VHH binders against Mitotic checkpoint protein BUB3.3 (BUB3.3). Designs and how they scored, part 18

Target 1, 314 residues: Mitotic checkpoint protein BUB3.3 (BUB3.3), of Arabidopsis thaliana (Mouse-ear cress) (f4i241)
Amino acid sequence: MSGDRLEFENPIEDAVSRLRFSPQSNNLLVASWDSYLRLYDVESSSLSLELNSQAALLDCCFENESTSFTSGSDGFIRRYDLNAGTVDTIGRHDDISTSIVYSYEKGEVISTGFDEKIKFWDTRQRESLVFSTDAGGAVGCVTVSGNNLVVCVDASMHIYDLRNLDEAFQSYASQVEVPIRCITSVPYSRGYAVGSVDGRVAVDFPNTSCSSEIKYSFRCHPKSRNGRLDGVCINAIEFSPCGSGTFVTGDNEGYVISWNAKSRRRLNELPRYSNSIASLAFDHTGELLAIASSHTYQDAKEKEEAPQVFIHRL
Key: E = the ipSAE of ESMFold2; O = the ipSAE of OpenDDE; V2 = 0.75 times the mean of E and O plus 0.25 times the DockQ between their complexes.

## First folded at step 5 (VHH)

Design c3E (from B1 with H99E; framework vhh_7nfr_2)
Fold by ESMFold2-Fast, scan of step 5:
Formats: sequence, C-alpha cells, structure tokens
Structure c3E (fold): chain B 314 residues (1-314), chain A 121 residues (1-121)
Amino acid sequence: as target 1 above (314 residues)
Amino acid sequence: QVQLQESGGGLVQPGGSLRLSCAASGFTFSSYAMSWVRQAPGEGREWVSSISWSGGSTYYADSVKGRFTIARDNVKNTLYLLMDSLKSDDTAVYYCAKESYGLPWSRFDYWGQGTQVTVSS
C-alpha cells in the first residue's frame, strides 16, 4: 500500500466509482455508491464538501472549480454548486446512467446510459438537453479529446466528431478484441489507450494512416496472482499529463503498475492495495496520483473493508 | 448460461411486507456479488441493493435504507430481498442481477421477466 490515506468525516460506506482531479487545481472529486459526492482539497489535506445525492453515483466530472456533474444509478444527471454545497437535477436517461464527461470545446456535458443513448446537455439553456443519439450498443466507457468523443461498445470504439453530430459515428475495432473496460486519451497524440476485461492494454490510433504513430497491444497485468480462474481486469488506465510518456494501470486484484508507453516496459509496481483498484487520477501537474482501493463487485476474494482513497507522490 | 429466476412479488397494501427470492444457476453463486434492481412504470431502472460474495457487506439505495434487507444463502444459491414498510413508490418490477465486470461498469445480467411488486390500497 502506498501514499497518504485521505481522511473523511464520514467513512465511504460503498464502492468508489470515480476519482477526478480538477484540470487546474488539486481539488479531487470522489463519487461513490454510498450516494455522496465528496470534494477534497489535496493541497490543504482537507475535506471541502460532502453532499448526499439520493442515488448511487457512477461517474463524475468538472466543468470548472465551482461546478461539477454526476451520473446516477437512477438515471439522473446532477449538477453541483461546489461553493454553495447544493445539487439539482438537469435531466435523466431512461435507464441507469453510467458515464459522464465535460467537453470544453462544446461547453456541454455528455452522458451515456444503459438506455444505449448518448445525451448532450447545455446548462446555459432553459431545457438542458440539446441532443440525443444512439451509442450503437451498451456503453462500457467514454472519453473526450478535443473535438472527438469516443464511446466504447464491447471491443469497439465509436468515434463522434463533436463539430458535426449529424454524421454517423466511425466504428473502430480495438486490438484487444475483448470488451474494453477503460479508456484514456494519449497526451499530445491522436491516440487512445484502452484496458480490457482480460488484462490487456492497447494503444490505438483511429482515423489515421500515418506511420509516425505506432499502435500496439500487450497483456500488461499477469494472469491472476490470487487464484482467479479468469484473467485480471484493467479497471483504470491513465496517462501522466507531464509529457513523460508514462501511463498507469490498476486492476481488480489491487495492483497499480506504471509503464513506459514507448518501450512498453513496466517501470514500477506499487505495493498491493487491500482491495480492487476502482479508479486512478493524475493531478494537473502529473506529480500526484489518486488511487481508490474499493470493492468493484467483480471477484469473490474482494475484502469486505471500507473503501479508501490514497494520494501517491511521484 | 447464467440463469436468475425471481419470485415472491405480489399486491400488498402500504405498510405491508414482501420477501423476494432469486434462484441462481449456471455460475458459482458464492463467488459473486449480487444486486436487486427495479423498474417502476414509466421510469428507468434503479439500483436498490447489493450484497457481497460472503454476505458480510450490504449496501442500499437511500430510498430503501432501514426498510429493506438484502440477504443470501450460498448453500441454496438463493438471493433474498426482505421488504418492510412498503410505500406506493416501491411499485416496480424487481430484477435479480449478477455482476460480471463490476457495477456500474458493466450491464446487469437478468434472466426472465423479474417479479412484479404492486403497493396500492
């Protein structure tokens, strides 16, 4: 186990779904199944906000330092005023909403749900819902990079151009060829890194024929070290924003491993966390890594201990 | 070949009680966390409760805390939801769900049509 454990006034009582750092500060959002959105100031080591949302929270994102959003198990999309400590609903999916991201290019919140819809929300308008389209299947994970939205359906990436949502998405079959569990954009690149349900990572470059970008895939977490019959699942994947070419992965057996993207070699493995890795987040500098050690409901050997969040200094 | 068979629903008056059961087959039941999910008329699906593989940890939506109890019998491969102090807002089809890759990050596994709970006077 590595890093400083965050202290909360009330312990986290159910699985952590997502950790998100602010793009401009060391403010950290913690979204969890216990219905709380927590805001933690890592610089001052203090809990800034703890707000009950009335439903399990499945994903979160920042718009700015004062405004954040969550997707919920009840389908509702919620907006938070982080200074006032208030929450309101801006709309809903027709089923559990599993992912939410903010597009700075569009100024819109983008969410997905088990209703197989991608919904676009603009909170500057009276009616926040501005657009809805079909995802092409059940969505596992979502990322936004510039004008591109990538929605993962099974082993495929569905790529949308945010400048022209009237055009059909482009389908790209990932190199992992098994369901994609997590995705992140590669900094300073048109590429995406994905983690699979069987322990593989792929770096893919959709919509490019340029040979200067090298795609690859490999099994990055070994077959279970703890007697699991199936391979381990990559629950989290994140690139360091500092331009080092380093990324980190977290699995459902509690391992966090750092990798060199060019050489594809393991750089470091942190001492095993007590529970599955549910989420990883780099701060805006790349000097801090937030790590959620939490139940993920994936494995019989999960420890029945309270979820914990750690800050590892790089 | 996962099969989940829900039962125990019915019509009950407000303040009444029901016990839902889910018989599981086609997988090692004792190795997975299990959940109850409901869908009310005209509404989307809503997560209700989850139980760890051993039964040592239980989790509840705020709307049902203190009224519902989730339980499991790993010898009989059966999941239960004990529902007390039922309200009209609890009217829904209740589905038993198995976790394959972790909620919320995968879809729920269902079998059959669920079990209908109607709370009305």
Scores: ipSAE 0.106, ipTM 0.579, lowest interface PAE 5.8, mean pLDDT 84

Design c3L (from B1 with H99L; framework vhh_7nfr_2)
Fold by ESMFold2-Fast, scan of step 5:
Structure c3L (fold): chain B 314 residues (1-314), chain A 121 residues (1-121)
Amino acid sequence: as target 1 above (314 residues)
Amino acid sequence: QVQLQESGGGLVQPGGSLRLSCAASGFTFSSYAMSWVRQAPGEGREWVSSISWSGGSTYYADSVKGRFTIARDNVKNTLYLLMDSLKSDDTAVYYCAKLSYGLPWSRFDYWGQGTQVTVSS
């Protein structure tokens, strides 16, 4: 285990779904199945907020330092006033809502759910829902980069142009050819890095005009580790924001590995965490890595201990 | 080959109790966490409760905590949901679910019609 363990007023009692750093500060959101959204100030090492949301929380995102959102197991999209410590619902999916991101270019919250819908929300309006469209299948993960929204359905990336939501999505088959578990945009690139359910990473370029960029796929985490015959799932993938060309991956057996994207060389493997890696997040400087060690209900004989969040200094 | 068969639902008065069962086959039941998920009339699915592979950890939605108890019998390959103090809001089809790739990035595997619970006076 590496890093300083975060202390919370109420211990985390169920799986951690997502860690998100603010894009401008050391404020960290922790969303968990125990219904709490937690805000932690890593710079001052202090818990800023613990707010019970009355539903298991599956994903979270920042709009700004005072406003965040979550998607829930009850389908509700919730907005948080982080200064007042209040929560309100802004709308609902017709099924469990699994992902939520904020588009700074649009000024809108974007969510997906098991209802196979992508919903767009503008909280500056009295009725927040501004648009709804079909995802083209069950969504595994979502990312936004500039004017592009990428929604992963099985092994495919469905790409939407946020400037023209009237056009149909473009479908791109990932090089991993098995279900995509996690996705992140590559900084200073038109590319996306995906992690698969069988331990592979691919860097893909779905917009086909990029003749100069090199796409690749490789096995990032071993297929057989700790007696596992079917491989390990990459639960989290994140690029360092500071132009180092470094990314980190976390698997369901508790391993966090850092990689050089250009050379595809393993840089470091942290000492194994006691439970699955549920989420990873870099702070805005790239000097801190937040790590959630939590059961995810994936693995046989996973340790049945309380979820923990660690801050690792790079 | 994975099969999950729910039973034990029915019509019950508010404040009543029911015991739901789920018979599992086609996989090593004792090696997987199991969940109950419900779908109320005109609404989407929502998670109710989960139990770890050993039964050592249990988790509940806030709306059912203190009223429902999830349990498993790994010898009989059976999952249970013991429901006390039932409310009209508990009216739903209840599904036994195996998680394919964990929460929240996967879907629940449903293998049947579920079992209908109706709480009405």
Scores: ipSAE 0.083, ipTM 0.549, lowest interface PAE 5.4, mean pLDDT 83

Design c4K (from B1 with S100K; framework vhh_7nfr_2; at its last look DockQ between E and O 0.81; V2 from the best seeds 0.00; counts 0 for: pae E 5.4 > 2)
Fold by ESMFold2-Fast, scan of step 5:
Structure c4K (fold): chain B 314 residues (1-314), chain A 121 residues (1-121)
Amino acid sequence: as target 1 above (314 residues)
Amino acid sequence: QVQLQESGGGLVQPGGSLRLSCAASGFTFSSYAMSWVRQAPGEGREWVSSISWSGGSTYYADSVKGRFTIARDNVKNTLYLLMDSLKSDDTAVYYCAKHKYGLPWSRFDYWGQGTQVTVSS
């Protein structure tokens, strides 16, 4: 395996949903189905915080160094005071809440759920829910970049302008033409990269005026790899924040591969992890990559070993 | 202490209908996904259907789609399976199961004792 394995006093008891680095430090959030939100200080190699949230956690995000949020299996949106070690609920979806992101432009938390709603929360107000709108279908994944919010419904991206939420979303058909599994924004541009259930990546630049940034799609992870007859699912996709034009993908067979977005060429492939890749996260410098090797319930013959988190130095 | 108690099974002729119930106690029922799982004589357990905590998301095995409906009543802490157009292949003991972490695809941590459904003429 590549990288230093993080040690927890008690092992993570079920799937890791999301890894998130702080935008200002090497503090790492680990959200998992075993109901715990963990905060790990990668600099000191120590577990800073472990909070039982009473429900499986499906996504997490930072607002700042002392405040984070999660979306849960019970529909609750939770806010964590990372200094005090406390958790509180700020509101609830009408079904499982699958994704949560923080909009630095609006100063709001944005969540989605199986209720097909997009909800906007401002924790500076007594009643945190400030806006709710329809997603146009079941939401698979979400990203926010500047004033744009993108939610993925099946094979389509629904793009919302955060400056005018009264306007209907713009629908954008993905070139992968199969369900989108993961999405990330391209740094320093108005582009998005999506990973599909069949091993393809599509990169799109819908609002660019420069012809050198052209949309494309390619097969990232091949079929029949290591005895698998069907294609592999891309579970995680992330761009390096250092502006190198590099992104990484992780699949359900335990492979992590780095790519050059401009040339569409593979740069490196890490030695195979023992379980599926559930999540990937770059630290704010782009010099560290956090990797979650975890059961994802996508394959009946998948290993059900305790999830592991690794830090790979780039 | 978590308890799940099934009822409503019985003998029915092919094409008939049955309504199974599962009374739940000892946990916050309204926060957890629930499932029905069946076991035919001499065979392993087969997943039948799952429902999210709100009742808004339901999932069915291909063998029962269009014939079975899963439902819940969070006020009464009760899970239901409405079975229509029953076939001899539906003969099994039906178990109510609780998902450990509340997700419809997560591991089960508690099971009921089961209720027998027999479809024969």
Scores: ipSAE 0.592, ipTM 0.823, lowest interface PAE 1.7, mean pLDDT 87
Fold by ESMFold2, look of step 6:
Structure c4K (fold): chain B 314 residues (1-314), chain A 121 residues (1-121)
Amino acid sequence: as target 1 above (314 residues)
Amino acid sequence: QVQLQESGGGLVQPGGSLRLSCAASGFTFSSYAMSWVRQAPGEGREWVSSISWSGGSTYYADSVKGRFTIARDNVKNTLYLLMDSLKSDDTAVYYCAKHKYGLPWSRFDYWGQGTQVTVSS
């Protein structure tokens, strides 16, 4: 396994669902099914906070250095004051809430879930819920970049213009043609990279006629070797923030692979991790990669070793 | 204090139907996902079906899809399994299981005593 393993005061007792670095520092959020949101200071190698939320946490995000949010198995959207170490509830979905992101362009929290809703929250208002719209299905993953919100339903990307939420979303069928498990925005274009349940990656450019932005797809493991299975779910996909075109994938067999999206080349592969790769995150400089080695409950025969978080230095 | 009590099992002919019930008490039923798990003679436990805390999302093992229906009544604190087109392979003790969390694919923390389903001709 590669990288320095993080240590926690209360051991992680169930799946890690999401890792997030702060956009401004090396503070790392760790959301877990064990109901704890943990804040880890990677620079000092110390746990800053751990806060219990009474539900399995499925996603998390930073608003800023002092405020974060989670979505969870009970549908509640929770706000965390990272300075005071307190938690409060700002609202709820009518079923599991799977994803939560912060839009810096709107200054709003956006949450999604199995109630097929997209909900927008502004905690500066007396009533936090400011808008709700239909997702067109149960939302599996999301990304936000500038004024674009993309929610994934099965193999489709539903693209919303945050400036024109009264209009219907644009539906774009992904090249992978099977359920999308993860999505990220391409940092140097209006493109998106998706990972599928069957081991494919696609880079798509739904709203461009630019001749240099040509969509493509590939399988992370074209041929099985050394006992490695083909068609394994891609659980995580993330771009380095530095604009080089480097991105990483993490799969349900414990492999982390780096790629270059501009040259369309496989760069290298880290030694296999004990568990599935549940989440990946780059720090704001691109010098650190956080890696969650954790079961994901996607496969009955999935490895069930204790969840671990690693920091890999680039 | 958590109690799960299954009922509705019995002897049925192949192709027949049964409705299992699980009465729940000692916890806030509507906050937790629930599942049915079965164990055939001499076999390990096999997950059958799960349902989210709201009842809005349901999941089935491939072996029972299209034949079994999971449901819940959060007013009566009761979990159900409607079993149609029963086969001899469905013979097992069926257990009601409470998930540790509200997610239908998380770990279990409490089990019922089970109810026997026997499919014979």
Scores: ipSAE 0.081, ipTM 0.544, lowest interface PAE 5.4, mean pLDDT 87
Fold by OpenDDE, look of step 6:
Structure c4K (fold): chain B 314 residues (1-314), chain A 121 residues (1-121)
Amino acid sequence: as target 1 above (314 residues)
Amino acid sequence: QVQLQESGGGLVQPGGSLRLSCAASGFTFSSYAMSWVRQAPGEGREWVSSISWSGGSTYYADSVKGRFTIARDNVKNTLYLLMDSLKSDDTAVYYCAKHKYGLPWSRFDYWGQGTQVTVSS
């Protein structure tokens, strides 16, 4: 297995849903279905915090080094004081809340769920709901970059301007034409990359070097079954923050592959992990890659082994 | 102790309708997704339908889609399955199943005893 395995005194008892590195340190958030949000100090190789919620955690994000948020299976949006070790509920969706991100431009937490709502939360106020809008469908994944919020519903993408949230200013079918499983923003650009349930990756971002657009799609691991291309779900896609154009994909077969977005070349493939890749996260420098090997409850072939988190140095 | 008790099964003619109920107790019903699973004689268990904790999201097997409706009353701690246009192939023991979480795709951790549904002319 590639990388250093994180050791937890208390093992993660259910699926890891999201890994996130802090913006400035090598603190790693681990959200899992076992209702725990864990903060792991990668530098000291130690668990610094473990906080229990009443629900499976489906996503998490940092506001800063001291504050994080989660979306839960019970619809609740929770705020965590990482220093005090406290959890507060700041709001709720009317169904499963599936995604949560922090907008630094707006200074708000944005959450989405199966209630087809996009909710904006002001973390500075007690009554935290600032705005709510209809996404037009069950939201699968979201990403935020600058003033752009991208919301994925099935195979469609909706782009919102955070300065004007009345309607999506752009809505279109993704290049993959199948349900999108994951999305990430391209650093230092207005671009995005998506992973699909059938193993495709679509990349779309401005090419700053030639005033052109880089737009393409490809299959990560094309397998032929009965004469048809059968793909494996891409669960995670993340760009290195260093601006190199490198991004990594993680799939249900346990493969982590790095790619150059500009050259469209496969760079490296890590040894196969024992379980699906549920989540990937770069640290702020791009030198560390956190990898969650975990069942995702999407494939019957997934192993029922305890989730594992690895740190890979690039 | 978690308890799930199914009721409403019986003998019906093809094309008929039934309403199954599952009375839940021993846990916070509104916090968990629920499902119906059926087992025909000599066959394995077949997933029928699932519903999220809030009831806002429902899922159906292709075999029952358009004919069955899953619902829940979180105040009454009751899960329902409305079965219309019943077919002989719908004959089975129907089980109420509790999910481990509010997620309809999470694992089952508890089952009822089941109620028999027989569709026969």
Scores: ipSAE 0.848, ipTM 0.926, lowest interface PAE 0.5, mean pLDDT 93
ESMFold2 (binder alone), look of step 6: mean pLDDT 88; pTM 0.894

Design f59F (from B1 with Y59F; framework vhh_7nfr_2)
Fold by ESMFold2-Fast, scan of step 5:
Structure f59F (fold): chain B 314 residues (1-314), chain A 121 residues (1-121)
Amino acid sequence: as target 1 above (314 residues)
Amino acid sequence: QVQLQESGGGLVQPGGSLRLSCAASGFTFSSYAMSWVRQAPGEGREWVSSISWSGGSTFYADSVKGRFTIARDNVKNTLYLLMDSLKSDDTAVYYCAKHSYGLPWSRFDYWGQGTQVTVSS
């Protein structure tokens, strides 16, 4: 296993759902099924906050250094005051809420859930829910990039223009042609990189006729030998925020691999982690990679041991 | 051939109890997380409960918490929903659902045929 293991006041007792670095600091959010949102200061190697939310947490995001949000198994959207150490509910989906992101352009929190809704929240309003629309199906993953919101439904990207939510979404069929598990925007590009449930990465450009941007797909993680899944699932995909064109992928068998997006060649493969890779996050400099080694309930061979979070220095 | 067969539904009076079963075949049942989902007439599908592949983690909708218990028998390849203190609002077709890629991120890859639960006098 690579990297320094984070120590917490209480061990993480159930699956890690998401790791998120602050866009401006080495503050790391850890959202987990044990109902805790943890804030860790990687620079000082210290736990800053540990807040019990009373429900399994499935995704998290920062608004700023003092405010974060989670989506939960109970459908509630929660807002955290990271300085005061308090949590409040701002609203609810009608079913499990699986994803949450913050739109800096819109100044709103955006969440999705098993109710197949995309909900928009403005915490400056007395009634936080400002808009709700249909996702067009069961949402697997979500990303926001500038004025574009992308929700993945099966093998398709549903693209919303945040400046005109009255328009129907544009549907784009991904090159992977199997369900998309994770998505991230390509820096300095109008493209998106997706990871599939069968071990493939695709780089797609849904809204471009630009000849200088080349779409592609390839199998980047080996097919699983356990026979329980149709291939190895890519659970996490992230681009380095520096201009190197490097991205990393993490799979359900514990492999973390780094890639050069231009050449499509493997740059490095870290020593296998003891459990599935549940989440990956680069810090704002691209010099640190946070890695969650956690059961994901994808394979009976996974150990239900305490999940671990590692910081790998690049 | 993946197959899920629900059973145990029926007519019951308010305050009554039912045990639903889902017999699974055609896949390694012990390797997958499972859920119960219900659909009332004219309504959308509502998630009720989920259980991890080992049974070590269970999750419930607020509307059923404290009244329903999800359980599994990995030797018999069977999922259960134990329903106590039934209310008229629990009237729905109950479906057994398989999660192929883990909780809760995966689409339900396969739904059973459903079993009707009616709570009325």
Scores: ipSAE 0.275, ipTM 0.647, lowest interface PAE 3.8, mean pLDDT 85

Design f59W (from B1 with Y59W; framework vhh_7nfr_2)
Fold by ESMFold2-Fast, scan of step 5:
Structure f59W (fold): chain B 314 residues (1-314), chain A 121 residues (1-121)
Amino acid sequence: as target 1 above (314 residues)
Amino acid sequence: QVQLQESGGGLVQPGGSLRLSCAASGFTFSSYAMSWVRQAPGEGREWVSSISWSGGSTWYADSVKGRFTIARDNVKNTLYLLMDSLKSDDTAVYYCAKHSYGLPWSRFDYWGQGTQVTVSS
């Protein structure tokens, strides 16, 4: 229940998949299963754009302030002109495309899908698809940090060097030993933080010859407070970009908890949200946290309520 | 004008097999995930199986996993459910369902009329 609830011209009619802040502004993307990509100006508290994309949107990312991308249930990768309010398809996976990120190092969009492919797109070219490679299995989540692309397959991290895609990926077994649900890079570090389907967080350093940081894992969210046998799933994990060493986690029971990564101690727990936490995003300053409270169809025990997006000031 | 038309139900002995079909029209079938949902006498609706738009990904309820196979023919705009090793607990009206927005776990925006499957000795 923390934070200001965002109001949209058309209410969100199905699950929120992803929240993404611009790396340079308070512009927020909201991608949802109801086919809409929404752009919200958090600074002015106003909806900038709503675009119906004709398919459920499963992930989104910014290239810059005027261009964004989504991955869709129909396999299409879509590019949005946020100033003109238009959407075009740039290519397609052979099955549902579940993740999309932008590599500023390569200047390319990177997407994954149930076809177990990683596809690389350069929209400056007539034929946008520049490369496709095997993910090594069904992809659960993806992140990019510098020249490293990390693709999570079950409990493993597959690390690709963006400078040499002809090289086979490096496989790293996560400390959580159960499927990874979400991943984020640790700012100013070569590490990654992952959230598991059973409520654990691990901080892993898979591609370092010598690490000054120590690997760890712990049960981040307690066993279900609402009667689930397997505990809670960590649906979202994000680090504050301001270098405070703080990260936040969101679970499928509506709890948002903040943590100190150095001490591994809980800092704050927000009042419970009505739906599962589907996505979390920090703005570029780390002062705002966007929170999507949305059913995820992981459990039918809770009454499905209309999806909501909140802005919590830190 | 979305239309979903199920067929292939009937009376079958335990351990028998049936093939259900659903003819789809009025939308771009090849762009949507599809599902089978059943309703047993006196029970609520139970999800049985889903298939992605391409047919490359399939999902099954634990009660039918290993016995049922969902398939689609995007040229014929037809969804199938191949039912093997049928049990009395499989007795239900089977509905073809179109998913809103194309995801196999999203809510359904259209249902067919259903086809009755009765498994009895």
Scores: ipSAE 0.211, ipTM 0.621, lowest interface PAE 4.4, mean pLDDT 85

Design i10G (framework vhh_7nfr_2)
Fold by ESMFold2-Fast, scan of step 5:
Structure i10G (fold): chain B 314 residues (1-314), chain A 122 residues (1-122)
Amino acid sequence: as target 1 above (314 residues)
Amino acid sequence: QVQLQESGGGLVQPGGSLRLSCAASGFTFSSYAMSWVRQAPGEGREWVSSISWSGGSTYYADSVKGRFTIARDNVKNTLYLLMDSLKSDDTAVYYCAKHSYGLPWSGRFDYWGQGTQVTVSS
């Protein structure tokens, strides 16, 4: 294990779904299946807020320092006033809502669900739902980068241009050719990095018409380190916001590894965490890495006990 | 080889009850989260319920919450769905599904059973 363990008023009682740092501060959101959204101030080492949302929370995002959103197992999209300590619903999917991201370019929150819909919400309007479109299948993960929204369906990336949502999505087959578990945008690039269910990373450039940037894939986590026959799943992948081409991966066996994207060389491997890595998040400076060590319901070897969140200083 | 075999479906009156079973073999059942997924005639597959590897955590779609109960017996390698207060809208083929890759209701299923038909009609 590495890093300082976060202390909460009450232990996290069920799986952590997502860690998100604020883009401007060391405020960290922790969304978990125990129905709580927690806000932790990493700078002061204190729990700022703990709000019961009455449903398992599957993803979260910031709009700004005072406003955040979650997607829930009940399909509801919730908005949180982080200063007032209140929560309200802005709408819902017809089934479980699996992912939520905020588009600063549109000023809209974007969610996906098991109803295979992508829904766009503008909380400045009386009726928040602005637009709904088909995802083209069951969504595994989502990222937004500039004017591009990428929705992963099995081994494919479905790319939407946020400037023209009347246009059908562009489908791009990933280099890994197996289901994609996680995705992140490559900073200062039109590229995306994906983690697969079998331990591979691919860096893809679906919006380029030229080969000026190098596409690649490699197995970054071995099939089994600890006697597992099913292999390892990359549950989290994140690029350092200020590091030159550095990214981190976290697997379902508790390993966190940092990589140089250009050379594809391992830079560091943290001492193994006691449970699966459920989520990773860099702070806005790239100097802190938040790590959720939590059961993910992938393996009986996972401890189905209180999840822990660590802050590792880089 | 992994095998999932559903049973217990049939014809039932609205307001009635059924108990579905899924017998698992070819893998370490106690190591995996399990789900029930259904498909109504002419519709896509809809997730119904999930249970963690230990049975300590259970989750339900809003359409079945309060009416259905998911359970497992890790000694017998069997998954159950207890269905109460059945409605015509519950008419579907019910599938047992195994997860290896993520949260139980993430839709990432490695294996599906053959299904068992549930028909709710008067």
Scores: ipSAE 0.017, ipTM 0.396, lowest interface PAE 7.2, mean pLDDT 83

